# Designs tried in a protein design chat: VH-VL binders against Lysosomal thioesterase PPT2 (PPT2). Part 39

Target 1, 268 residues: Lysosomal thioesterase PPT2 (PPT2), of Homo sapiens (Human) (q9umr5)
Amino acid sequence: SYKPVIVVHGLFDSSYSFRHLLEYINETHPGTVVTVLDLFDGRESLRPLWEQVQGFREAVVPIMAKAPQGVHLICYSQGGLVCRALLSVMDDHNVDSFISLSSPQMGQYGDTDYLKWLFPTSMRSNLYRICYSPWGQEFSICNYWHDPHHDDLYLNASSFLALINGERDHPNATVWRKNFLRVGHLVLIGGPDDGVITPWQSSFFGFYDANETVLEMEEQLVYLRDSFGLKTLLARGAIVRCPMAGISHTAWHSNRTLYETCIEPWLS
Short names: E, the ipSAE of ESMFold2; O, the ipSAE of OpenDDE; V2, 0.75 times the mean of E and O plus 0.25 times the DockQ between their complexes.

## First folded at step 20 (VH-VL; framework fv_nofazinlimab)

Design p65 (from p60 with light chain D33N; at its last look DockQ between E and O 0.80; V2 from the best seeds 0.81)
Fold by OpenDDE, look of step 20:
Structure p65 (fold): chain C 268 residues (1-268), chain A 123 residues (1-123), chain B 112 residues (1-112)
Amino acid sequence: as target 1 above (268 residues)
Amino acid sequence: QVQLVQSGAEVKKPGSSVKVSCKASGGTFSYYAISWVRQAPGQGLEYLGWIIPMFGIARYNEKFKGRVTITADKSTSTAYMELSSLRSEDTAVYYCARGPGFTDNWEGYFDYWGQGTMVTVSS
Amino acid sequence: DVVMTQSPLSLPVTLGQPASISCRSSQSLVYRNANTYLYWFQQRPGQSPRRLIYKVSNLDSGVPDRFSGSGSGTDFTLKISRVEAEDVGVYYCMQATHRPYTFGQGTKLEIK
């Protein structure tokens, strides 16, 4: 039998968005128990990510308990960050494949049409004033806002991303790293035509430097310092990078070619 | 100029509910939170919670243990504060205020206030 | 919750003389972004509160420059260099660094 699949949605998303994915999984892996977690849907996805992590944790624990052979996670967009945090805080998770589906793993620094309506009067260059405040950090999008021009504010005020990345020292960094390294495979999916994740390389742990030049994962301090285990995972062949062009952000979970190429191989 | 206009005074019995409205005009409403603060007679200010009308997301002071419900109608630029299970201690002037917000006026924490709504709870 | 303690609670002042109000927080109001979200409000008799100062020392537009705010960490002060008749009212400090937002008890400024 196939390992259960747990799906975590993204910002302003719901389980309905994954109807095609469920169809693909059922077709190619019949009998697979797929659970799309119906938590923090729609506007509720704006809640602080740690709150979401706690809620999703409560939901996945019983699923994992019933699947001693392990489970697969498919986590879309913002959900990818939630899942990474889940794997970091859970010392007993049994995740085989963690599929990060177009997730801003290294953060977001863009105000695309998808996000602009949230901050219509705020430019990308000024959002740090809101996001790195007590008020801003009450919202999920600010929990992974990564302003390359205000790295000090990011490192100090980010209540989520900087912590799970191990970029800011904290007492749980070592344990979280250990927990995260329990994952069998980290499958990173994204692409240049996403149009939302900015930069799109964030889905592969790439990100802007202070000059907004995109650096690759291997150039990031989190990798170089192996702060949460990326270097270790790569060394043992546990990281899979699956870039794909021609896919918009809202289409990653409904593209058959993408599924067959980047998702399906890791559900066996 | 930004204005917040609240509904009129209310007299309620213990155990009942009251719903106060706050209508915003003269500026951008959708991307600011509307906060609610009350003041018992001769007493200080107490924070109740806020809502972001644009998103429909509200946060509350846990002190009120779910008795407060804050809602908003974007179409009318109006926020509402409902307080249930009223008791005499809830007698106060209730204020709405603008902020915080997702705007370039990132310093807009309680920068505009309504005129207040007196709520009297008595047997 | 963060407790905000003002002193004095009653402040009789002679016209033209300076006034000073202290506000102390039970914990630091410095946020991780190095900002301090401490605010001062004025409430004249029969009126709604009016913000005077934001983030410790920034004067709101339209507020006379005889008002000033200072402080850091847990200790803050509102000063009025020359008290005028229109300054009669209750003054409140408020912190917004920690949830929930909390106010001081208020300081009632009166003219002697």
Scores: ipSAE 0.875, ipTM 0.924, lowest interface PAE 0.5, mean pLDDT 95
Fold by ESMFold2, look of step 20:
Structure p65 (fold): chain C 268 residues (1-268), chain A 123 residues (1-123), chain B 112 residues (1-112)
Amino acid sequence: as target 1 above (268 residues)
Amino acid sequence: QVQLVQSGAEVKKPGSSVKVSCKASGGTFSYYAISWVRQAPGQGLEYLGWIIPMFGIARYNEKFKGRVTITADKSTSTAYMELSSLRSEDTAVYYCARGPGFTDNWEGYFDYWGQGTMVTVSS
Amino acid sequence: DVVMTQSPLSLPVTLGQPASISCRSSQSLVYRNANTYLYWFQQRPGQSPRRLIYKVSNLDSGVPDRFSGSGSGTDFTLKISRVEAEDVGVYYCMQATHRPYTFGQGTKLEIK
């Protein structure tokens, strides 16, 4: 029988957005128990990411307890950061496949309709002034804002991303790495036509240097230092990279070919 | 000019609830937090919480969590603070004030205040 | 919670003379972005509070330049170089570096 699947949604999102993904799983893996977590929906997804992690942790504990053979996570957009934090803070998680569906794993540095809606007069080069303030860190988008031109502010003021990436020293770094490394597989999904995740390579742990040149995962300091376990996972053969062109940000969970190619093989 | 106009004074019995309104005009309502601060007679200022009306996201001082609810009605540019399970210690003037926002000039931090609403709790 | 302590609590002054109000926090108010989120407010009798100073030393528009703010870390001062009759009221410091936002207990400025 198939392991249960837990789905975690993204910014301004809700459980209804995943109806097509649920149909695909039901067709290819009949009998799979799929739970789309209905927490922090819509505008509630702007709440601090640590608050969201705590709420999602409380929701997944009973699901994992009822499935001692393990579970799978499918985590979309901002939800992929919530899930990665869950894997770090839970010493008792039993996640086999962590499927990161177009998530800004190394952060976001882009002008998008989301940002222009929140900051109607702001441009990406100036958002660090708000985001790296105590006010800005009360909001989820600022928790993973990563301005490559103000890296010292990011490293010092990020309350979330710099910590879960091991980019700023903290007392739990070793334990979080140990917990994260208990995952069976890390499945990274994204593509150049996403249109929202910026750079799109953030979904594969790539990101800008100070000149806005994208460094791939294996060129990142967090990988080279193995800060939270990426080098160890890659060496173990546990990282799966599944890029796909031609998919916009809102279509990742409703594309059959993407599902069959990148998701289906990992729902054991 | 930004203006914050509050509802009138209220007299309440212990154990009941009160809901104070704060109507904004003359500025960008949706881009700034509307914050609530109270002042007991002869006492200092005490922060209660805030809401960003456009997002409907509210945050509370932990001291008041469970008793305070802050909401907003975007169509009328009005924020509301409701305090439940009232007791005599809740007798105070309740102010709304503009907090920080999401604009180029985002540092609101109580730069505009309402006129205050006296809430008296007596048995 | 960060405790904000003002001194003095009562400040009688002669018109035209200087006044100084101290504010001390129980924790540093320097945020990790190097900014200090310390604010000063004035509440005249029968009125709502009014912001005078933002981020330690920046004067709000419409506030007379006889007001000034200074300080760092945990120790802050509001000064009035020459007290006028309109300055009567209660003055509060507030910090916004840490949650929840907290105010000092107030300093009542009176004319002798």
Scores: ipSAE 0.742, ipTM 0.861, lowest interface PAE 1.0, mean pLDDT 91
ESMFold2 (binder alone), look of step 20: mean pLDDT 89; pTM 0.919

Design p66 (from p60 with heavy chain M54L; at its last look DockQ between E and O 0.89; V2 from the best seeds 0.84)
Fold by OpenDDE, look of step 20:
Structure p66 (fold): chain C 268 residues (1-268), chain A 123 residues (1-123), chain B 112 residues (1-112)
Amino acid sequence: as target 1 above (268 residues)
Amino acid sequence: QVQLVQSGAEVKKPGSSVKVSCKASGGTFSYYAISWVRQAPGQGLEYLGWIIPLFGIARYNEKFKGRVTITADKSTSTAYMELSSLRSEDTAVYYCARGPGFTDNWEGYFDYWGQGTMVTVSS
Amino acid sequence: DVVMTQSPLSLPVTLGQPASISCRSSQSLVYRDANTYLYWFQQRPGQSPRRLIYKVSNLDSGVPDRFSGSGSGTDFTLKISRVEAEDVGVYYCMQATHRPYTFGQGTKLEIK
């Protein structure tokens, strides 16, 4: 039998968005128990990510317990960050494949049309004023806002991303790293035509430097310092990078070619 | 100029509910939180909660243990504060205030206030 | 909750003289972004509160420059260099660094 698949949705998303994915999985892996977690849907996805992590943790624990051979995670967009945090805080997770589906793993620094309506009077260059405040940090999008021009604010005020990245020292960094390294495979999916994740390389742990030049994962301090285990995972062949062009952000979970190429191989 | 205009005074019996409205004009209503603060006669200010009309998300001071419900109607630029299970201690002037917000006015913490709504709870 | 303690609670002042109000928080109001979300409000008799100062020392537009705010960490001060008749009212400090937002007890400024 196939390992159960747990799906975590993204910002302003719901389980309905994954109807095609479920169809694909059922077709190629019949009998697979797929659970799309119906938590923090829609506007509730704006809640602080740690709150979401706690809620999703409560939901996945019983699923994992019933699957001693392991489970697969498919985590879309913001959900990818939630899942990474889950794997970091859970010392007994049994995740085989963690599929990060177009997730801003290294953060977001863009005000695309998808996000513009949230901040219609705020520009990307000024969002740090809101996001790194006590008010801003009450919202998920600000929990992974990564302003390359205000790295000090990011490092100090980010209540989520900077912590799970191990970019800011904290007492749980070593344990979280250990927990995260329990994952069998980290499958990173994204692409240049996403249109939302900015930069799109964030889905592969790439990100802007202070000049907004995109650096690759291997150039990031989190990798170089192996702060949460990326270097270790790469060394043991546990990281899979699956870039794909021609896919918009809202199509990653419904594209058949993408599924067959980047998702399906890791559900066996 | 931004203005917050609240509904009129209310007289309520203990155990009943009151719903106060706050209509905003002269600005971008949806992108600011509307906060609610009350003031008992001769007393100080007490924070109740806020709502972000754009998202429909509200946060509350836990002190009120679920008795407060804050809602908003973007189409009319109006926020509402409903307080249930009223008791005499709830007698106060209730204020709405603008902020914080997701706007270029990133310093808009309680920068505009309504005129207040007197709510009297008596047998 | 963060407790905000103002002193004095009653402040009689002679016209033209300076006034000073203290506000102390039960814990630091410095947030991780290095800002301090401390605010001062004025409430004249029969009126709604009016923000005077934001983030410790920033004067709101339209507020006379005889008002000033200072402080850091847990200790803050509102000063009026020359009290005028229109300054009569109750002044409140408020913190927004920690949830829930909390106010001081208020300081009633009266003309002596």
Scores: ipSAE 0.885, ipTM 0.932, lowest interface PAE 0.5, mean pLDDT 95
Fold by ESMFold2, look of step 21:
Structure p66 (fold): chain C 268 residues (1-268), chain A 123 residues (1-123), chain B 112 residues (1-112)
Amino acid sequence: as target 1 above (268 residues)
Amino acid sequence: QVQLVQSGAEVKKPGSSVKVSCKASGGTFSYYAISWVRQAPGQGLEYLGWIIPLFGIARYNEKFKGRVTITADKSTSTAYMELSSLRSEDTAVYYCARGPGFTDNWEGYFDYWGQGTMVTVSS
Amino acid sequence: DVVMTQSPLSLPVTLGQPASISCRSSQSLVYRDANTYLYWFQQRPGQSPRRLIYKVSNLDSGVPDRFSGSGSGTDFTLKISRVEAEDVGVYYCMQATHRPYTFGQGTKLEIK
């Protein structure tokens, strides 16, 4: 039978958002145990990402223990960062497919309608002053805010993203890399019409340089130095890239063509 | 300008609860943390926690072991602090103060204070 | 919790003379963004606290320039170059670099 699937939601989200995805899995893989973790729902998703990682870790341990042959993760938006941190901090995870569904893996640097609601007077060029403060780091959005024009502040003050990317030295870097590399496949999903993830190539480990030119994953220093294992994973054929145009940020988990093309093949 | 107006004095018995209100005016209520600080008679200042009304996210000083609950009502621009299982040592003036926020002038850090609310816990 | 220790706790001062209040923290107050989140407050008798100085040395609007703040790391000082009668009250330092925010014990300034 099929490996259990664990679903981790994104910012301002809840388990209900995945009802269509659950239907697709049930239709194509009947009998699959799918758990959508019902933690940090709605506005609680603004709590610090390390707190979310700790809570999700506690929830996934018993699921993984009941499935010694392995599990799959489907992790949406901010949830993809939670899941990547889980793969790093869990010495004994048994994840086969990590499916990253339009997640800001290299960070976020964008003015969107959602950002304007959250930060009504601040533009993206000024958010570094709030986000890299001790106050800003109390909120999940600032934990992965990545201002390419203030690289020194990002590297020094990011409490989450700079650490899980291996961009700042820390005592757990070697262990986290080892743990992450135990994943069977890394499935990267995203596209140019997302409208929220900025740059959208962050879902594929691409990001801006200092001139706001997007560098692809293989051009990133974290890849070239193999800081947390991307180069090793690519070399072993474990990275799958599945871009799809025409999908807005809120539609990734409710599009059947996306499911069939990018998700279904990895739910063994 | 920014003003914080608190509810009136309370006299309570040990073991009961008190709920103090803090009404904000002259500013952007939702976008700044409202923090709570107390001062026992003749003693210093002690931080209790904060709420950011835009999100309804609250944080507490762990010293109070879940006895403090902080809430906000955006429709009335009012924050509330409730302290339960009252003891005589909880006799204090309770202040609300503006904390940091999410506007360009985000660095509130107790730049505006309420007038204080005396809570007396008496056997 | 970060412990904030003020010295002296009681400070009798002659009008027109300088006053100096020390504040020491149990940990560095320099955050990873290179800012130091150290604040000074004045509480006059019967009143709410009033912020005097933000981030070590920056004077709030309406605060007389006879007040100044200095220091770095763990050691901080509030100075009054010439004490006036209206300066009577209790002075508190506070740190916001670390959670929870913590205050010093207070220094009571009195005119002798």
Scores: ipSAE 0.799, ipTM 0.902, lowest interface PAE 0.8, mean pLDDT 92
ESMFold2, look of step 20: ipSAE 0.793; ipTM 0.897
ESMFold2 (binder alone), look of step 20: mean pLDDT 89; pTM 0.916
ESMFold2 (binder alone), look of step 21: mean pLDDT 89; pTM 0.918
OpenDDE, look of step 21: ipSAE 0.839; ipTM 0.911

Design p67 (from p60 with heavy chain M54F; at its last look DockQ between E and O 0.86; V2 from the best seeds 0.82)
Fold by ESMFold2, look of step 20:
Structure p67 (fold): chain C 268 residues (1-268), chain A 123 residues (1-123), chain B 112 residues (1-112)
Amino acid sequence: as target 1 above (268 residues)
Amino acid sequence: QVQLVQSGAEVKKPGSSVKVSCKASGGTFSYYAISWVRQAPGQGLEYLGWIIPFFGIARYNEKFKGRVTITADKSTSTAYMELSSLRSEDTAVYYCARGPGFTDNWEGYFDYWGQGTMVTVSS
Amino acid sequence: DVVMTQSPLSLPVTLGQPASISCRSSQSLVYRDANTYLYWFQQRPGQSPRRLIYKVSNLDSGVPDRFSGSGSGTDFTLKISRVEAEDVGVYYCMQATHRPYTFGQGTKLEIK
């Protein structure tokens, strides 16, 4: 018998995008109950991430209650940030494997055609003026925008990422860390050919310093201070890093080799 | 050269609904919030809510939530505000105005206003 | 909701003399990005509002330099150094730091 799997989609996405992932799970783990949550589809994925977290929390509570032995999360792109926040805010979650599919876990600082479509006249070096304003924080993309050249603004004005990373003090920081640490495994998936997540090492809790040199997870202050539990999880052997080259951002959930290598072993 | 042109005056009975339009020209309609503000005769300004037409996301002043619906049609560059369950105290001039957006000049906090639409609610 | 309180509500002024309008907010208008989202509008008789000043002290294009804005935190002022006949109307402050956006009750400037 296999633990149920809950799937959380990314920006401009919907439950249909995961049909191949569902097929792979059915083939390797027959009888597994897989639920792909169909909330905040398409343009609704631009709503503030805390609103999305609240909605997804309401959807996962009954699924977790029906599965006292535990569940697994598979969370794609922006959805990986939603899932990490869920693990922090839920006192009563029973997640064994949290599988993060190319998620911007340390944030985004990328200049792509995708970014230009959303912000047609702004370049990444200028977006901090919009994103760290009261206006910008009404939108999900700005909730995880992380400008390494305006770190004081990020730390003070981020309404989501700086809080779930424990980079800005708040009254729930200790409880959120405790809740997150109840996860059995943290499975980090991503790769250099993603083309959207910038830097791609954000999927592994790496990120730019002020010179745009990528510091890996173990070099980050959030790790060194163990602000939300990364150092503790790594010391337990609970962090699995599964990088894979040659996969574009939209292909992570439809690549069988990726599934068999990085996902399947963790779906007990 | 942004212009906001609103629909004409309305006379309505209590309990009915009104829908006011706001057509934008001369600018990027889809990437700015179109906001709605009203002014009762001889009184001040009261904010109702906004929509960003490109995203189709609207937010409302809580005072009006449940009675106000704000929508947009990108193909006609037109925003709409509908107020339901009308009462005599809803008699006002209703303005649309440009709010902030997602361009380099994103700080459009009410820098352009429509001409206003008088809505009269009487028995 | 953040309450914006203007003083005075009625301001009779002799042509050519200075005028000063006060606006006080019930909460600080300094946002976490260190900006203060405080705005001033003028509504001439029978017209739509017109923005005069954005973010406390910045004059909009085409606004005469006899207008100025100042203040910080919760206390803000609009000044007209020399009132002219075209300045008759109602003046509103507005805050956009906090949701929902809120306006002061207005100050009616009249020529005495």
Scores: ipSAE 0.757, ipTM 0.881, lowest interface PAE 0.8, mean pLDDT 91
Fold by OpenDDE, look of step 20:
Structure p67 (fold): chain C 268 residues (1-268), chain A 123 residues (1-123), chain B 112 residues (1-112)
Amino acid sequence: as target 1 above (268 residues)
Amino acid sequence: QVQLVQSGAEVKKPGSSVKVSCKASGGTFSYYAISWVRQAPGQGLEYLGWIIPFFGIARYNEKFKGRVTITADKSTSTAYMELSSLRSEDTAVYYCARGPGFTDNWEGYFDYWGQGTMVTVSS
Amino acid sequence: DVVMTQSPLSLPVTLGQPASISCRSSQSLVYRDANTYLYWFQQRPGQSPRRLIYKVSNLDSGVPDRFSGSGSGTDFTLKISRVEAEDVGVYYCMQATHRPYTFGQGTKLEIK
């Protein structure tokens, strides 16, 4: 039988967004138990990511317990960060494939149409004033806001991304790294036509430097220092990068070609 | 220019509920939090919670243990604070204030206040 | 919760003389962004609170410059260089660094 699949949605999403993905999985892997976690839907997805991590943890623990052979995670957009954190804090997870589906794994620094309504009166260059405040950090989007022009603020005030990245020292860094490294495969999916994840390379742990030049994963300090295990995962062949053009952000979970190319191979 | 206008005074029996309204005008409403603060007679200020009307997300001071419910109607630019299981100790002037928001006014912490609503709880 | 302690609680002042109010927090109000979210409010008799100072020392628009705020960490001060009759009221400090937001007890400023 196929390993169970757990799906975690993104910002302002719900389980309904994954109806096509479920169809694809059922078609290609009949009998697969797919659970789309119906937590923190809609506006509730704005809650602090650590709160979400705790909620999702409670939901996945019983699923994992019933699947001793392991499970697969498909985590979309913001959900990809939730899942990475989840795998970092769980010392007994049994995740085979962690599929990060167009997730801002290295953070977000863009106010696209998808996010503009959330910050309609704030420019991207000024969001650091809000996001790195106590008020801002109460909202998920600010938990992974990564302003390359205010790196010190990010490193010091980010209550989520900087921690799971191991960019800020904390007492759990070593353990989290160990836990995350339990994953069988890290499948990174994204593309240049996403239109929301900014830069789109964030889905592959690339990100802006201080000049807003995009650097690749291997150029990032988190990789060079192996702060949460990226270098180790890459070395053992556990990282899969699956870029695809022509897919908008809201279509990653519903594109058949994308599914067949980037998702399906890792559900067996 | 920004004004917060609250509903009128209320007299309630113990165990009942009260709902106070706060209507905003003269500026953007949706992207600011509306906070609620109360003040018992002759006493200091106590924070109750806030809501972001645009998102419908509210947060509360845990001290009130679920007795407070904050809601908002974007169409009327009105926030509401409902306090249930009223006690004599809940007798106070209740204020709404414009809290922080996702706006360029990143210093807008409690920068505008309503006129207050007196809520009296008595047998 | 963060406890905000003001002193004095009663402040009789002669017109034209300076006034000083202390506010101490039970823990540091410096947030990880290096800002300190300490605010001062004035409440005149029969009126709603009015913000005077934001983030320790920033004077709010329309507030006379005879008001000033200072301090750091856990110790903060509101000063009035020359008290005027219109300054009668209760002054509150508030922190917004930690949830829930908390206020000091208030300092009642009166004219002698």
Scores: ipSAE 0.868, ipTM 0.922, lowest interface PAE 0.6, mean pLDDT 95
ESMFold2 (binder alone), look of step 20: mean pLDDT 89; pTM 0.916

